# Ledger of designs, part 9: VHH binders against Putative methanesulfonate monooxygenase ferredoxin reductase subunit (msmD)

Target 1, 366 residues: Putative methanesulfonate monooxygenase ferredoxin reductase subunit (msmD), of Methylosulfonomonas methylovora (q9x406)
Amino acid sequence: MTSLARADDLAAAPLARENCAVSVETKSGVFGFDCAPGETLLYAGLRHGLTLPHECATGTCGTCRARVMTGEVDVAWEEAPGAARFKRDKGDVLLCQTRAVGDCVLRVPAEVAAKPARHQIPAYRTGLMENIRRLTGDVISFEVALSAPMDFDAGQFVVVEAPGLEGARAYSMVNFTRSADRIELVVKRKPSGGFGDWLFGATAEGAKVKVFGPLGRATFHADEHKNLLMIAGGSGIAGMMSILASAAEADHFRTRKGYLFFGVRTLADGFYLQEFAQRVVEAQGNLEVTLALSHEDPAGADHPDHPGVKLASGMVHEVAGRAMAGRYDDLIAYVAGPPPMVDGALRTLITQGGLSPSAIRYDKFG

## First folded at step 24 (VHH; from s2 with S54E)

Design e6
Fold by OpenDDE, last read:
Structure e6 (fold): chain B 366 residues (1-366), chain A 123 residues (1-123)
Amino acid sequence: as target 1 above (366 residues)
Amino acid sequence: QVQLQESGGGLVQAGGSLRLSCTTSGFDFSDYAMSWFRQAPGEEREFVGAISYEGGSTDYRDSVKGRFTISRDNAKNTFYLQMNSLKTEDTAVYYCAASYYDYKWLPRQYDYWGQGTQVTVSS
């Protein structure tokens, strides 16, 4: 009888006994919201419909930086990479790692707005982990059966909290469907362990998890009628799969072009190759997929087992930069993966490609 | 109060030179990477170049490489954009921006901005 840890058991011990009133001073004005005991300030603000700045929402990117002006707060993860350079004496914190102990006021150096549409506001859900599958030696896919249907845009992600594991992890949806009862996620196992290691364990299947989302701004919209450039590394490919699915549903590639660059270390590290091949066929020549190998030289220009998938040597952002030279017209670029890869890609797109900022959408996952 | 103030803009002939300055106050200048952006009429604000918080690293868009140079003086809370061999396409409002420690390439990634200074390059 695998004791399904109750969703309530996933909640960190409440730091506060009651909801706290939080005020954020932003470039756009002052906003207020309630923060539940144990809830992070970022999630509290987001569920209230505020567009607080964030990327990973899990302590790595540093985008949700704020300064505590008044009140008492608790930082859940003091060693969070995104806060590595913070000066504690100045009151700098990550909203995604900070919980209110009492009423507090923070300064957020960003523009913030209230979201008008309810479907765009992230919410808490519970889920059951199902169909855990190994894709490669270090990549696992799994499904989460959600307690309530979730609407999301292709390219968005959710934050997942698992029983017995500290912290939350951000994962992009692989699938795309309206009112999704199930989402598919991909995790790359890290040497440091954590969620990835837990997924390889026998206790992960059927486990109850907490889900918060949808999150992220790197979203695909067919009505924009733009060509698509997708640059992904590692688990960053997940969001691109969702985008491809949405694009296929909209018959986007009937009139628009797609370019997907997927960065992996070696040929053996590639996954979703059959899916890529199918998408290429479905797009009738308007989708190009390139697997970029950073630690191996391909024997040929095409994948030996998957026709329609091209091979290239080099870092994925460099491969994309070379291949896309002169081809940046009417294009939206999507970038997702490890921070160094994303930064490399952003640099390439801006400094070499000359893309406008509004044409670039990205997610950084640690 | 955080302040970034650009200066040094003006009218210059193609092939000429101009030096922009950005003077800052109200934040720990030495902890921030500094960048220059520019915005031409009808266009989005675009990255020009950046310098690390320590001043040891710089980056530029390809179209200005070899012509533009960014430097900083932490003692004066000021950083600079030296523009040589100016072209008509360099005409824009130039903005200084600050990001915490690391420079970035997108405007939305920066914390603080100046009001901008007009640079006009005539043919």
Scores: ipSAE 0.848, ipTM 0.952, lowest interface PAE 0.5, mean pLDDT 91
Fold by ESMFold2, last read:
Structure e6 (fold): chain B 366 residues (1-366), chain A 123 residues (1-123)
Amino acid sequence: as target 1 above (366 residues)
Amino acid sequence: QVQLQESGGGLVQAGGSLRLSCTTSGFDFSDYAMSWFRQAPGEEREFVGAISYEGGSTDYRDSVKGRFTISRDNAKNTFYLQMNSLKTEDTAVYYCAASYYDYKWLPRQYDYWGQGTQVTVSS
């Protein structure tokens, strides 16, 4: 579990605290940034505009792996799941779980850019929890009223840390607007999910949370003028809602096609269906939405209560693969959800669909 | 220092066979999934096939399935691509790549790369 850290959280005495100079050696060059005391290397680098590798940003996935080459670091969560198979005696660390003790150099086995075009630089904020609503028995939506406006691109996420709970959690924005003073998020409760359980409790409404973001590189930009493929499982649908909102704002589907595949177990597990039906109507025939049912064979091809939402049987990546065969012209794919679903979709798009790697954008997390 | 070195490329006639090798050093080979990618002129680097870190699972691009075979020898820190029934469309620079534990399908998901070996299939 990752805690959010800010420079303000460490400045408790009248004496100034020293930043550490961090250098990262990457596949695309060497980059430097200052890391505040107590701040993780990942968040420090990201807030300086570097596109350091991450997926979850919270210690579970392992994507932010790096190796300490020189200098001393402090590992905040030694038992982090993403580091389970790391060679710690060789200096392997997770950037999201590591703080600098002094100046240090790390090797990052990834392509990294500094302040590339279309990059929103993340920042620390606080926010108030508002408008907490159940969408299903195990899915809850909520809003965060931010302490300062945030610009974000559709498809991005934030990490949120609730008071009294261990670790921050990553959630994709459901809404889209420029200079947002609030963000909408969705959580599916998991076994042993502390944040989800906290949301179901009586004290979450009005609580103050810490927020860091926007994060994520799987972003939609209407001025790229591409057809869209969206494949989502679980709470991964949140980013697709943001993409649809941004596309609607830009009138994107007047000239371009969109295909959304949302995987759930059964019809009863579907949510946002009214919103999908509305987006299909607005797109005037250029947006198709399919609910893929992994544990149910639908009686018909259309949702009984939400005309315009199609139904199919199967795992979402398989449903998408069958439906999209031969239809990948001039297209960008956005994939979000649990790691097995994302891996299945990436495999399908690459090995069967032949889609260019640069046309695939994805987020792996819960 | 991590090193991946491809060898075995060259010119072959369509219908012929070629075997590529990737010799590795500087990392624990048995902890890494290995993949072959290829890049034709003017195109992006594309997935050819991969093998799991323990050697029990493979995956291939559909256009090469049944013609190409990937294998690994963890005792020799070496990774192979056997290419049969070669077609002119297989002409490319072939790259060896390593990913920690799990193989992936996108080039940007890989940690380490070789310098590539040219394969040219003549008609």
Scores: ipSAE 0.725, ipTM 0.915, lowest interface PAE 1.2, mean pLDDT 88
Fold by ESMFold2, last read:
Structure e6 (fold): chain B 366 residues (1-366), chain A 123 residues (1-123)
Amino acid sequence: as target 1 above (366 residues)
Amino acid sequence: QVQLQESGGGLVQAGGSLRLSCTTSGFDFSDYAMSWFRQAPGEEREFVGAISYEGGSTDYRDSVKGRFTISRDNAKNTFYLQMNSLKTEDTAVYYCAASYYDYKWLPRQYDYWGQGTQVTVSS
């Protein structure tokens, strides 16, 4: 997850006053949809069922790249990290940071389908912030009581916008239940992180937020009958909690193995460790959990307070690569976290592990 | 019109060598990382190796490291794969692919693809 602040992304051009017709030229055809005033092109297309390319959906990763072919658009965040290498004079934009000024046509260099194959079509909801709890000194969990129930698959995320803060932030669901009237999310506080600072303030409980989702394709499905590899950094662990909850509901580990690698800087930075230890016990030897410490060498192989949780030194993708050597049979990998961690994991799984591309699912937005 | 065209494939005896070329047009070649993928019958398209947009960084699947070498010539819009010490398991259709700026390891992360060239390694 990221909570990028965009204090300088105030409106710089007139926004559309009425719906605009948007057309996207893709590798699999031309698709049209209406974009509402003030709505980003990405969210408009997604809520119409189009499988437009995205990962973070919030301006960080660059995956939603498109080129404006005709028409006028408004770019909400000119300095978005995902656009850092764009040729802006050629009309390159991020769909997640771009709004229509009038009817427009864009080129999207990707395969796009008119509807998702297996996932719910995302929708706008509002929600109330509830049950805000501090898990560690800099990690806080909260729930959002949704304006309408949401069906989501384990591993998915939502985009949340708080009152008084422009811009949306992506957070993976920690919980799993069908037709959810509540979602549970987690944030790790960062310096100058507007949403995180807002959460630690006195006014967040009971506040109304905007939610868009569910989003994400790095999802667990028990009926696929696969062993699980889960690799997460920082608050990217949230989706893995959802996957473990879904797996437990399905009694998945009765016949299948699971391997979770959670990367943190030091032993003190770990969280959800009691929950992991409980899941390890419930799985009766079929789930292994390793806390990977990038800035500390542990004294032993087991966590001192949670013996069911193993410890290793190194970056999480390297720890996973060493531990999983020769063990990739009949497995799907779920990777979530900051772009460098996800890239490291993808590289390790493909070049060293030899894992099939179809067996790797990831969210890159931390 | 974006075009990527592979050439240099063919039949070779195990232990032999081949050199593949990928010529490109219709996009700014020097802005793209380039990768070779391969696909054997009944299998998924798999990463072979990649080179950064400026040519200063490469990566390879472990099973080809030391045998395969990737290079590029941005002045000629051309990308190469030198394959040495070929093995029968290297038999596949080889594809050239382009990704904006940074190379990736999954086929679905690539913007443009060539049509493929067959490499057959006989015992």
Scores: ipSAE 0.770, ipTM 0.929, lowest interface PAE 1.0, mean pLDDT 88

Design e6
Fold by ESMFold2, fold request of step 25:
Structure e6 (fold): chain B 366 residues (1-366), chain A 123 residues (1-123)
Amino acid sequence: as target 1 above (366 residues)
Amino acid sequence: QVQLQESGGGLVQAGGSLRLSCTTSGFDFSDYAMSWFRQAPGEEREFVGAISYEGGSTDYRDSVKGRFTISRDNAKNTFYLQMNSLKTEDTAVYYCAASYYDYKWLPRQYDYWGQGTQVTVSS
């Protein structure tokens, strides 16, 4: 698991005792940054303002792949799912799981920019866990009171490391505000999920956590003046809540349409439905929300307790594809969720929907 | 150094056929999914079709499905696009691209790109 940078927490590892100079050779040029002892290459580069490739930032997706060209590195999580097919003897690594041992050079097969306009530069913070609430039997929301204010764009996430738990986990912000002194996050409990289990225990309230962010490139900007398509599964719904909050602040739906598809297994698994219904009312006919049920056929087309929320059967990307046929004009799509759902949505939007690649923004989690 | 080079482009009449090739070097070809993208003037690169790293799975943009066929020859480090029943809307620069193991649908998800070859379909 990736841990937030803390040299004394890594005393058993063969780590550098001084900052290391790191150079990345990318499709858009060569960039350099310092990597602190114990810090991952991804987080070091990101906090220096480089747009290094990442999606999950926690070892799962493989997007932050790089090749070590010179120098010695330490790979913190050899069996990370995102590295399952890597040729380690050829120097393939995940930037989010790799720490410098000395000065090094890596090849990153991506376009990278330094401090582009409107880029939110991530930073390390601490925070206090507060307002822990159960939303469903397996979904819990919580807030983190941050050690320093954070600016973030709607759709972004942070990584959080709890005390006594190995590794950081990525969570999209539910809220949206400028200069936030608190962030709101949501966790859906999974089998063998240590952080989720810790949140369901008695000791999480008031606990001090480490936070790094904001992260993520799938951001909403009202000044782009586009119709919105939002397709979410699992924890990906959190970022859509943030996007809807930002859109509401800008009065976006006065002149623009929005379409949200939230995939869950059954009707009982839905959450935030009251919030969605309220957003539908506020949008006065310009926001449609559909709960897609992959393991249940709904009795009717409308949610029995939330009439502003529509129901459909099927996988969320298939539901969205059917509902959105012929309706992609002047639109940006935001897709967030588990890798298979995101891939299905990307395929649908591109091969069937014909959307321009620049009109699709996504984050993969899990 | 990684190199992808397209060839086989040119002028063809509507209804005709054309075969593109992409020759690769500098990476382990059998570890990469390969895709064709195309770009008309003033437009973004758009997905045409892809083939898995082992050759067992393909996917295509709906507008070319049934007319275009993608194949690969791992022994020759070469990737092909057979285009049949060409239409004027197929006129574009065609690019080959490589992605580690799994093919993707967005240009920014690809590691390596060729320089492109022009295909022009006249009516």
Scores: ipSAE 0.752, ipTM 0.924, lowest interface PAE 1.1, mean pLDDT 88
Fold by OpenDDE, look of step 24:
Structure e6 (fold): chain B 366 residues (1-366), chain A 123 residues (1-123)
Amino acid sequence: as target 1 above (366 residues)
Amino acid sequence: QVQLQESGGGLVQAGGSLRLSCTTSGFDFSDYAMSWFRQAPGEEREFVGAISYEGGSTDYRDSVKGRFTISRDNAKNTFYLQMNSLKTEDTAVYYCAASYYDYKWLPRQYDYWGQGTQVTVSS
């Protein structure tokens, strides 16, 4: 009768009952902020105005890496992809997945400022889910009516928490407006993706969500007066739509050129095609849009149903690299999509295109 | 304290060769990909090449392919940039940088940096 020793339920370390004082040692100096109970270290620091390093802010990219020097912390998602190579024994954590249990000291190997130079300080809001619509078989668009207006720069994203779903999800704004009461977001359904599945259900309409933002630094500014290169994969197109909207509002393409490459698997996976066609017309020949098909060969050079949208075969970063050869002058590049696509694009832009690092802005969404 | 120290820079004639070294301390060298960057006067710091943490993979900017070679010695906490067939356009301050496990493409993605070593290629 071998008594199966019951694996002692490692009682999740109780969350802090009060605000915790957090000290962050960075390359730029030491900064301090308060972290609320249950709040992640990244969000706490960001809402205080610190420019902590981050990209996805949701556990995938690994950019918000820190080392806990002193104090107790709780990691909400131990299996986060961004932490897969971390040395846990040395105290490595993702700021976006870590909560303070007590006062703590962190080390962040990055330059950090006490206040953003140009961007808004992110804040918490509530929202109502509205106008959920399918764009494709696996892509959904929805709106969030915000509890308070949000100012953001085109290309930024928010983090959304849905009721009954574990974890936060990052989504780029599709629209652009000043003091936005409503934001439009895009979600690609993933296998076993809780949020995606929830959105496909009838219960998501009218649901209350928690929103944190705006986040991200891959932002468009018309006053920079640069040509635009946009490389997007999948839901990464969302931020590019916002950039296009902002550019249109600023009449940017009157004097500047735009190049948009949108990567999808097949022709049927394309969306926002009518919007692209409209933007091309509005830009009066100064905007080129190419749909890159990675798993299908197009029958022709142009989309059969949407004049002005070009078709190409291949991975989007490769298609962009070929098309942009010799055209990198006076340009800012925006890259958004899955991490492998983004990395491929960055490599192409840096090693082949010769773009300056300051001319490249990107977001990685897992 | 983390330290990266470049050496081997200097003045060389076009067509000549130099070997740069970067010696590191204060971190687990074997867990970091290592990269070389360079900065010419009036220009931004640009990626030159990189080597994986295990040393099995390398990548280079197109303009240095076939001329430059990166290697590493984990036992010595040192990695190298062999520069052959140097051109006047290669004149810059060369920096070594470290990123956790994978090499990156942008300077802002790196954790640690050296102070740089001057390379001047004369005509």
Scores: ipSAE 0.826, ipTM 0.924, lowest interface PAE 0.6, mean pLDDT 92
Fold by OpenDDE, fold request of step 25:
Structure e6 (fold): chain B 366 residues (1-366), chain A 123 residues (1-123)
Amino acid sequence: as target 1 above (366 residues)
Amino acid sequence: QVQLQESGGGLVQAGGSLRLSCTTSGFDFSDYAMSWFRQAPGEEREFVGAISYEGGSTDYRDSVKGRFTISRDNAKNTFYLQMNSLKTEDTAVYYCAASYYDYKWLPRQYDYWGQGTQVTVSS
């Protein structure tokens, strides 16, 4: 009769029963906001209009690092990659993974404003999953019908929570429209990705999801009248699609130039190719699109099936660096994709391209 | 209180050398990558170079490669910028900055900053 030692249900620290008062000490001063029970500190602060530092908002990038000074908090995802090097004993936490158990004070080593300068304040919405489509072997497109219209800037993303799945997931909008009732998102399936697997399941269509956004600061604005450099890898292309759509709507490429570099492993991994071809035509020669193949050498300089799409061999940030040599004038660079790719691109743009920091906007998608 | 203090700036002729120092306090220096940025009048702060928290890796902007060298002394909570073969275009206020573990290339990615030290290179 082997006494199965009942693994003591480490009773999840009781969530707050009521709203908690949160104070954040920043480089710009002290700010306060209320945090609802179960709500993460990041989302609470953001919905109140604070420009708290974040990139992925989902535990991967580490940008929303803070230190708990006083009070009790609960961390939803202790093993979050963004917190891998944190000194937990000193109170280091990710705002996007931390919930208030009581009133608390945190230190955030960043500049923070009380409200966004240009962007909409993010809010909670519900949505229905619709039109789930496979784009490639591992890439899925889907739409979310929103409970309320959402204004967003091209390049922003939302966080989605699906039923039965733990954790929030960040997805960039592919489309662009004001007061959007529907947003189009794209996800790359990962071997360990529960959400990707769920999307391939029969239960995803019609499912109700929770949506928080818009988020992100890598946004396009036609009134800046700048040339556009876009460097994307994987699902990072989503935000670029939105930017292209917004640019097209604004007739941006009538007077400005665009350069899009999309990094994939092989030719077969490419998607949105027809859309690229169309955008190139619409831009009347002022948009260049290059598909960078990291694990295959292209047979020619042009995509065989999609006129106007160029092919190149190499990592996308390297391909972009070579192609853009001497062409960095009067442009804003948008970078989105896996963290190593983004870092590579940032390095290239800064150290080789000599771009000013204000000319670089990026999102890291883990 | 976190403090970063630059020193070693000044006036130098083109082709000359300067060594900048950044002394730090109030944080775990050994856990931070350290970087140098510079800002010329009317320009944004630009990345000059960085060194990893362990000191085993460095990176530089292309325009200073081969001329500038960054080093650090964790025991002294100090890191350095050796500037050789200085050019007039190197004239700027030089800032030291700290980022948690990994060095970064954008100013907004850094946690702490110094007040800066003026470097002027005359023709």
Scores: ipSAE 0.845, ipTM 0.949, lowest interface PAE 0.5, mean pLDDT 92

